VH-VL binders against 2-C-methyl-D-erythritol 4-phosphate cytidylyltransferase (ispD). Designs and how they scored, part 40

Target 1, 229 residues: 2-C-methyl-D-erythritol 4-phosphate cytidylyltransferase (ispD), of Wigglesworthia glossinidia brevipalpis (q8d223)
Amino acid sequence: MINHPEIIVIFPAAGIGKRMGYKYPKQYIKIKNKTILEHSISLFIDKIYVKKILIAINKKDYWFNKLSILKNKKINIVIGGKSRTESVISALKFVSKVDWVLVHDAVRPCLHKNDLNKLLKVINISPFGAILAAPIYDTVKKSYGNFISHTIKRNKLWRALTPQLFNLKILINCLKIITSKGEIITDESSALEKCGYKLNLVHGRSDNIKITYPEDLNFANFFINNIKE
Short names: E, the ipSAE of ESMFold2; O, the ipSAE of OpenDDE; V2, 0.75 times the mean of E and O plus 0.25 times the DockQ between their complexes.

## First folded at step 16 (VH-VL; framework fv_daclizumab)

Design m6 (from z3 with heavy chain T28I, light chain N91D; at its last look DockQ between E and O 0.69; V2 from the best seeds 0.00; counts 0 for: pae E 3.1 > 2)
Fold by ESMFold2, look of step 16:
Structure m6 (fold): chain C 229 residues (1-229), chain A 121 residues (1-121), chain B 106 residues (1-106)
Amino acid sequence: as target 1 above (229 residues)
Amino acid sequence: QVQLVQSGAEVKKPGSSVKVSCKASGGIFSDYAMHWVRQAPGQGLEWIGYIIPLFGIAEYNQKFKDKATITADESTNTAYMELSSLRSEDTAVYYCARQGYTGSEYLFDYWGQGTLVTVSS
Amino acid sequence: DIQMTQSPSTLSASVGDRVTITCSASSSISDMHWYQQKPGKAPKLLIYAASSLESGVPARFSGSGSGTEFTLTISSLQPDDFATYYCQQHDSYPYTFGQGTKVEVK
C-alpha cells in the first residue's frame, strides 16, 4: 500500500495553433532543440508521484510519433476532441487508481518546479484542488464595442494558470454536469466552481506564460534559458 | 552534482533510540524520494523505506514499520531516520540513497557514505 | 514480496577470468539493477534496466536477462573488480536486493 499521493497528468494538446502562422500545431515548435510540448512535459516525467502522463492529441496529428518522449513508459496518447473540455474528458476515461489529477497546458513550457511543488502541497489541506494563478498588474478595462466602458477594479483579480490540481472523482462528475447543460468553460476549475466547490488559489510566477501569439516565442526562449532545476 | 552527506557513527545501548541524518546538496530534494537501506555486518542490503519530502509522507518495508521513522526537513534539505527500541540486531551501516530516473527506469543513483550504528549491550 | 536470489554467494577468481553472476526473481520483473560495493564504501550503480551500463562503467561489464533470470558478466576480471555485487528489483514494494555475491581473489 502506497500512502503518498499518486498523480496522473493530462495535457490537452489537440489544438492546431493557427494564430502562430504555422501549418503544424504550435506545441511542436522547437526551442533549444526540444518542442514546446516536450518542455511542458519535462518537469513531470521523472517524479515518482507521477504515475502516468496522458497527452490528448488531434486525430490528424502526424508529428507526435517523431518525439523521443513517446519511448517513455509514462507517456500515453489519447485522441482528443474538438474542444479543450472534450480532450480532457477523453483523457479522463483512461485514468484510474489515483485520487488526484493535474491538467497542464501543452504550451506552457516555462513552469518552475517550486510553483508545481507549492500547488501539490494543497493536497494536504484541500479535498478538492487548486490552481496556479498570478495577480493582475495592469489596469483592466471593460469594452463596449471599440470604446472603453469602464475600469474594472483589479484587486482580488487573478490570471488563471496551469497546472490545475483536482480531485479525480469530483472533476469527472463536474465535467459531466457542465457538458450535459451545454455550458462553455475555458478551464477545468470553472467546472468545479459551478458545482459549488471551493478551490485554492496558489500564487504562481508571472513568467509561466501560455504560448499564444508569435511574440510569446521570444519570451519563452528567454524564460526557458533562465529556469533553474 | 547531487551529494548526500550523512551524520557520523553512533554507539548506543539497547533500548535507546538513534536519529541518522542525510543532508542533500545540488537542489534536488523536495520532489525526489529519499530511501534508507541498511547493511548488517557481513550481510547484504535491506531496503527500509523512503520519504517524498514534498508531501512529508514516508513509506516503509513492513519489516521496519514499527522500528523506523523517516522524516524530512525541506528548510535544511535533510532527511532523517529514527530507530527506536534498539537491539543488538540493529547494528548496521545505514545508507540514504536518492531515487533517480534513467532510461525510463527508477534506480538508486546517489548514495550517502553510510552511518554505522553500533548497539552494544 | 519478490525474492531475489543470487548465485554464487562467493566466487574465487583470478585477474583475467570471465566472471558470471546470476540473479533469479521469484516473480517476473522488469526493473532490475546491479550495484557494486567495495569494502567500506557505499554501493555504486553499475547496470540499470538489466543491461544498460551506467556512465563511467568499464565496457568489460555487461548484463543480460529478462523475466525472472538475470546475469552480470565481467569479461576479463581486473584488480579493481574484486567487490561484492548486488542485484535489486525496483518493480514492487518492498524493494529487495539479492543476498550479494562476493568476488574474491583466488
Scores: ipSAE 0.493, ipTM 0.810, lowest interface PAE 3.1, mean pLDDT 90
Fold by OpenDDE, look of step 16:
Structure m6 (fold): chain C 229 residues (1-229), chain A 121 residues (1-121), chain B 106 residues (1-106)
Amino acid sequence: as target 1 above (229 residues)
Amino acid sequence: QVQLVQSGAEVKKPGSSVKVSCKASGGIFSDYAMHWVRQAPGQGLEWIGYIIPLFGIAEYNQKFKDKATITADESTNTAYMELSSLRSEDTAVYYCARQGYTGSEYLFDYWGQGTLVTVSS
Amino acid sequence: DIQMTQSPSTLSASVGDRVTITCSASSSISDMHWYQQKPGKAPKLLIYAASSLESGVPARFSGSGSGTEFTLTISSLQPDDFATYYCQQHDSYPYTFGQGTKVEVK
């Protein structure tokens, strides 16, 4: 009997990333000699407690099959959906024998190992899961049109990061419920939240950036080069 | 370069306990599992158990479940194995071994130098 | 538990000889490794995943097999090869080793 946690990692990677201005999805932009996706996968792939990695890609993704990382037996490709949530749901269909799942952005390659470890240790104290999150340092404004409406109090506000750790069964159930109601969520933790589960908040580093715009590549390059393994 | 350095040889009386250490360097301690293997004089290798330091969870060979206790200290990158109620039959060289992943298989990629534990009256 | 049985337990050979060691598993396995151990030293990984040569291991070593039968072969035995060899399954806990095969000088 396996007494230690086994974790599946899910990468929703079915987005096209049109905002980057590239002719191919942003997850396949190279930093050094590896794609962003490969960098992200590499954060998890060699971990002893990671049993499988599921990557939900677009059905029209013709780039993934060219990656050398595909040779790793932990890597499994699934066809994603039209949304992040759908892609995660698609991936979850291929998970059956684990208790825990990590959902991580494909374009978040700058995760620090200490943050990951802190997150995973939540397994010992929570049956539900946790997310990495970073505090908001900037003053937050609510707008109407191009004008400032008011300032939102910043205390106890956090930016949700990935990876996010979930009990598998709970995640599946919550996503099912949320989907059936036609609710739209921006991350998987929102599903559990809506279902009434209390997730832990684990402080994460701010340099765990999500590559969304071209300027983020500069940061990613810098951070990747300075990330200590 | 990954290295596993174990504590020195031990001579113990029957009924006593011994705690062997295995310090890892050159790698990410919490990313891997540390296993313990024993080898009695002139005998083969026996798997004792392992620990995942990150979670502090250990699993054991049923044969050693009441004999060995495996722990780890992440702050020092050190794994420990304590043997209790020592008997002459526990006389052996004890190895720590890191379990790595090649992309297809798990294997013991690095071994400690071994620690001889001698139990004699 | 998966039982691993090696044959022979002892093998006397001369330099230059072709040496073959067999390991039989009590059940089908997919992850089996070979280790070389010299006196007073820790086991050293020789072959992993039945047939993959560990980095730095001479090409005279090879592994084959699947299912329940595995073989380690030394095409031409060298003085440095006199040692004890162990097969080990990594498929399921508890991990188990063969009893070892001592390759000694004839």
Scores: ipSAE 0.849, ipTM 0.923, lowest interface PAE 0.6, mean pLDDT 94
ESMFold2 (binder alone), look of step 16: mean pLDDT 91; pTM 0.928

## First folded at step 18 (VH-VL; framework fv_daclizumab)

Design j1 (from m5 with heavy chain S30D; at its last look DockQ between E and O 0.66; V2 from the best seeds 0.00; counts 0 for: pae E 3.3 > 2)
Fold by ESMFold2, look of step 18:
Structure j1 (fold): chain C 229 residues (1-229), chain A 121 residues (1-121), chain B 106 residues (1-106)
Amino acid sequence: as target 1 above (229 residues)
Amino acid sequence: QVQLVQSGAEVKKPGSSVKVSCKASGGTFDDYAMHWVRQAPGQGLEWIGYIIPLFGIAEYNQKFKDKATITADESTNTAYMELSSLRSEDTAVYYCARQSYTGSEYLFDYWGQGTLVTVSS
Amino acid sequence: DIQMTQSPSTLSASVGDRVTITCSASSSIDDMHWYQQKPGKAPKLLIYAASSLESGVPARFSGSGSGTEFTLTISSLQPDDFATYYCQQHNSYPYTFGQGTKVEVK
């Protein structure tokens, strides 16, 4: 009889990422002798409560099989879909016998353990889940074409980060409903929102960056040095 | 370097209780499992139970379900085990041990120095 | 509960001897560990998953076996190896240990 949560972590990693100027997908760019993907996974691999890690890759991915991380018994590969949402749904087909799932970006290598722990403590207070998020500090403008439409009030706005924590059955049901309606979502939390579930907002660090542009590599290199084991 | 430091030896009367502490330093505390193991004089090792401090929920060997209470305090990086209704057969050295997942295996990688609890009239 | 039985309970040996300790499980297991314990000290992990050496453990230690039968071998006993050795199963709760094997100076 196990009383503590067992958790499965999903990494949607089927994207190609052309903005970086490399001849291979950006998640395979190396920082400090590990790929960005490996950095993004590394915090989770050694956690005693993580049962399985599912990585959704492109069916034409020729780089993953070179990674030593494949030797770890927790690592499982699935073929992702055309979109982030399809990739998460593909991975969910292989998830069973857990109540909770984390979804984490394959290109967020700078997650601090304290943020992960804060997020996971939501299991004790919510049946639904939570996301990491950081406040927006810059003025936010809505555009119309190439013009400013207006300024959006930022005092209650947050940048959504990952990991995102979800009740497994609720996530599966909400994604099924959203895809049956043909709706487009940018993150998994919005599926639960559209189904009427209240998710907790967990204040995370601003340096939990998503590597998108070449200049982000310098920031990631600096921030990875800031992560103490 | 991870280090587990336990509280000092205790002498107790039958029917009383004792609380043993295990303070972790030099590493992380809250997301590993902390186990308790006892060793009666001249005898082998016997597993009592564990806690993962992050979740705050303990699991017990059924033999010790009504004897032991395992807790953790994340603010001090300290795990505790309380033994109630002490009897002479509870005389033993009590160890804490950290369980981690390393190299694709779950293992007890660090142990405390042990706490002798003596129960006598 | 899975019972773990070690043999022998006590073993007298000299420096340089080859030492073999056996551990039998009451049912089939696939996750078994060996510990060394010196007087007044906590147990120390030697071998995990039946045959993998923990870091810093000398190569003279080895483990083998599967199913219900496992062995710990010290190829050439050294003075530092006089201690008590325990096997432990990790297959199911409660985790159980063998009763121990004391390796003494002959």
Scores: ipSAE 0.394, ipTM 0.741, lowest interface PAE 3.3, mean pLDDT 89
Fold by OpenDDE, look of step 18:
Structure j1 (fold): chain C 229 residues (1-229), chain A 121 residues (1-121), chain B 106 residues (1-106)
Amino acid sequence: as target 1 above (229 residues)
Amino acid sequence: QVQLVQSGAEVKKPGSSVKVSCKASGGTFDDYAMHWVRQAPGQGLEWIGYIIPLFGIAEYNQKFKDKATITADESTNTAYMELSSLRSEDTAVYYCARQSYTGSEYLFDYWGQGTLVTVSS
Amino acid sequence: DIQMTQSPSTLSASVGDRVTITCSASSSIDDMHWYQQKPGKAPKLLIYAASSLESGVPARFSGSGSGTEFTLTISSLQPDDFATYYCQQHNSYPYTFGQGTKVEVK
């Protein structure tokens, strides 16, 4: 029997969100009576093809255990690392035998189902994976100090979003190689890129925002209140 | 409310093929798996196979691997099962059943009304 | 494949009777589901995860068991309970059902 794709979803959630100015991590800020993290998890938890969800939290995280979502048997907590990459690596140690893994930011709650579906369909056409990405509409400037150095051509530039879809074995192997070299990556797709793998770009909506600053909460509130599937 | 509505009863000759449909309404289609189950007259339930509509990938009971072909059309929220080289032994009621996850268990949460396929010379 | 064996195949009982149906799996499974089927109708879920009562199902129905032995119990049989009952495993593919237990009027 050829098994249908089984997917594990990893949430690196070990960051403390220093830029938000809250006494607790930003992933636990509430929108519509649910934490941002719960919103993000809810995007995946009911999917028949999601086998397990791994959430990599900080060892000093005392907020997660209060969430009702923990009752769901798909949810598993692991201790993350000092970086996003380390947290993903930590989570990967608990991954069951599956072919595919999704890595999604814990503070990206505004993902549309259609974008997720488009991303997942790449399984049928690529053995490596894909990422959601959005085009850059603003003029991009390179700076030195407080001054403009030059303008970067915007042609074919994309903002990387999450979730990102990877073949599990390839991801594990690439991360191992890249980390052993002491290289720092911004996302897992960068690791595969450095290893020479060609990932697909899937167009995603621009309202799939990552909550980073306090003003982003206004956008997240608006989007979540208007997302109807 | 989610409903699965199957196509009507079929009467077929031996050696022919039949394609049964199962349309989902009142819910999403691509978040779940669609299974097919057979029940011969006066007999028990037999699992045939399933499909993940999002991926279009189907798996089968070995007993039916050469008999059934399961497909899905996301645009119409419809799953299909085609039975080939029909024989009298294929006479049965065929059910579609949606599989979902409840937070603790995988379940057939909704069933079609069944489609009777009669194979007779 | 995991074979499911129900006992008995047929059960004659009266209204008010306590009815017990057993299902044996050929190998250890995590959970057992129970369905009720009436003539001309699709199976209806009664018990899931061995002992959880499906919403809307009367409390007279209960399930128990673990490993390879599972039981469906009707504490007091009602007229609406005359039907065929099936156990089913979701533990591994292919999914399999018991042969069924027909509960009929004595």
Scores: ipSAE 0.858, ipTM 0.924, lowest interface PAE 0.6, mean pLDDT 94
ESMFold2 (binder alone), look of step 18: mean pLDDT 89; pTM 0.910

Design j2 (from m5 with heavy chain E59Y; at its last look DockQ between E and O 0.54; V2 from the best seeds 0.00; counts 0 for: pae E 5.1 > 2)
Fold by OpenDDE, look of step 18:
Structure j2 (fold): chain C 229 residues (1-229), chain A 121 residues (1-121), chain B 106 residues (1-106)
Amino acid sequence: as target 1 above (229 residues)
Amino acid sequence: QVQLVQSGAEVKKPGSSVKVSCKASGGTFSDYAMHWVRQAPGQGLEWIGYIIPLFGIAYYNQKFKDKATITADESTNTAYMELSSLRSEDTAVYYCARQSYTGSEYLFDYWGQGTLVTVSS
Amino acid sequence: DIQMTQSPSTLSASVGDRVTITCSASSSIDDMHWYQQKPGKAPKLLIYAASSLESGVPARFSGSGSGTEFTLTISSLQPDDFATYYCQQHNSYPYTFGQGTKVEVK
């Protein structure tokens, strides 16, 4: 008997967040009495189709073991690498036999359920996967030093968001190929792109922000406190 | 609070079809699976199949693969089970049951009240 | 498929009695769930994960076991406990139930 699609969710969370200026990684900053990481995990943990959640943390991370969310049997900790990509690869080594994997930023807690659902529905129409993305509304400038070089046409430009949905086998294979060549990627979708796979682009909300700088916490606080699913 | 409300009792002739509905309220329909279980009069429980409404994909007990068709409508939070080519042996109470994850186990956490389908000449 | 076999099929007992129902799986399973069903009603979850008591279920109910052998125990049978009990496995598809154990008044 064929089981329903099972999805594993991977959180690369091995970064220390140097840009935030905190004494601990930014994923452990609290919003509404929960860490950012817990908020992010909570988006997936109760879904019937999520089989397992893999969190790739730094080997020097002594904060994760204090989280109550560890009691959930879906949660598994793995040791990440020196880069986001390495952390994802590390996590993939612990993946059970499943067809699909989601990769989601640990510090992206403001994902809306509707966006996730739209993304996941791509399973029915693509054997490769998809990413959430948001359109760029601002004029895009290319710079040299502190000066403007030129304006980049904005048509059909999108900001890549997470989560990103991939066929597991394809992701593993592409990452292996790309990393063996010594190429650096910013996200996993870039690896599939380099391998020649056509991924779907799913429109996502702009308030699905990635917490990178201290000012982003203001937005995250606002969204988490004022937006209900 | 989550509730599953099923359609009313059905009386059908042999060879006909019946479609039973199960409407969920008080929860997120697309986050869970909906299962169907039957119980013939005076008999035990028998698992028929289930659907993941989000994907619209149903899975069946091999015994019922040619008997039951399970569908779902996310817009109305309703799951359906259609039984075709009805026979007297299909006479039973049919239950829908929601499956969720509790943090440690997969469980049928809510059940419909059941729908009696009677097949008689 | 995993077959579930309950013993006994019928059990006559009196109020205050200790009642034990067993369920055997044809292969090793991780967990066993127990349901109570009364006439004209849907099954009600009593025990999950072999030994965890569902919220609202009286403490006189308990579960134990592992592997292929599981047990539901009622320490002191009450009038409200006369019903049919089913074990069920969620280990693999297709999900399967025991044939049921009817607990009736002696």
Scores: ipSAE 0.860, ipTM 0.925, lowest interface PAE 0.6, mean pLDDT 94
Fold by ESMFold2, look of step 18:
Structure j2 (fold): chain C 229 residues (1-229), chain A 121 residues (1-121), chain B 106 residues (1-106)
Amino acid sequence: as target 1 above (229 residues)
Amino acid sequence: QVQLVQSGAEVKKPGSSVKVSCKASGGTFSDYAMHWVRQAPGQGLEWIGYIIPLFGIAYYNQKFKDKATITADESTNTAYMELSSLRSEDTAVYYCARQSYTGSEYLFDYWGQGTLVTVSS
Amino acid sequence: DIQMTQSPSTLSASVGDRVTITCSASSSIDDMHWYQQKPGKAPKLLIYAASSLESGVPARFSGSGSGTEFTLTISSLQPDDFATYYCQQHNSYPYTFGQGTKVEVK
């Protein structure tokens, strides 16, 4: 019997990435001879505690099958859905015999191992899970049309990052409940929140960026050079 | 490049204990498994157990469960193995080895230089 | 526990000889790994997954086999190849090694 936690990692990667203006999904843009997707996966592939990596791709994905990472025994593909939530639910159907899952954005290629390790230590202290998060430094405004409505007090606000760590059975149950009620969520931690579970915040680095706009590519190129083990 | 440097040779009397260290440099320590393997004089290799420093939990070959205690210190990138109730048959070279994932297999690609523990009256 | 048995335990060979070492597992395993060990040195990974050469290993080394029977071959023995060779399985705990095969000068 294995004495260490075993973890399955889920990458929702079915998105098209229209905000980037490219002809193909943004996760397949290359930085330093690897796709953004490959950079995001590479952080997990060589870890003994990672049992399997599930990548939820678009049913019309023409690009993934060309990547050499398919040769790795840990890599499994599933067909995702029209939303992030549907894609994660599709991947969860193939998860068994582990207590913990990680969900990580396919377009966050700049994660440092120290942040991942800090997140995973929560397994020792929480039955539910945790997320990486960073403080909000800028003043936050709520809008009404094109006008400022008011300033939001930022002193307890955090940007949610990924990976996010969850107890497997709790995540599955919460996603089923939220989906049956027709509620829309932007991340998986929201499902646990809505079900009354308390998740830990783990202070992560601000350079764990999500590639969303073309200018983010320059930042990612710089940050990937500076990743430390 | 990963390097594993072990503590020096030890001469011990029967019934005593010894603690062998293995300091890692170059590359990550916390999220890789560190294994211990022994080799008695003129004999083959025996696997003792391992630890993943990130989780702080060790797993042992049943043969060594009551003999060895494996720990790790993330702040110094050092793994330890303590042997208790030493007997003459515990005389061996003790190696640490890092487990890596290559070609979809886990294997011992980096080894320490070994620590000779001699148990003699 | 999976027992690993090597044959022969010792062999004598000359430079240029073809050397063959076998390793037998007590039950079917996915793959096994081969190590080379010289006197006073730690073992060094030679072949992984039965047939894949580790980086920097000369092409004269090859491995084959599956299930319970595996072979390490040195096509033309060189002076640097006189050493002891071990097979090992990582398929299940406890990890186990063969008893070793010493390749010595004729």
Scores: ipSAE 0.193, ipTM 0.705, lowest interface PAE 5.1, mean pLDDT 88
ESMFold2 (binder alone), look of step 18: mean pLDDT 90; pTM 0.921

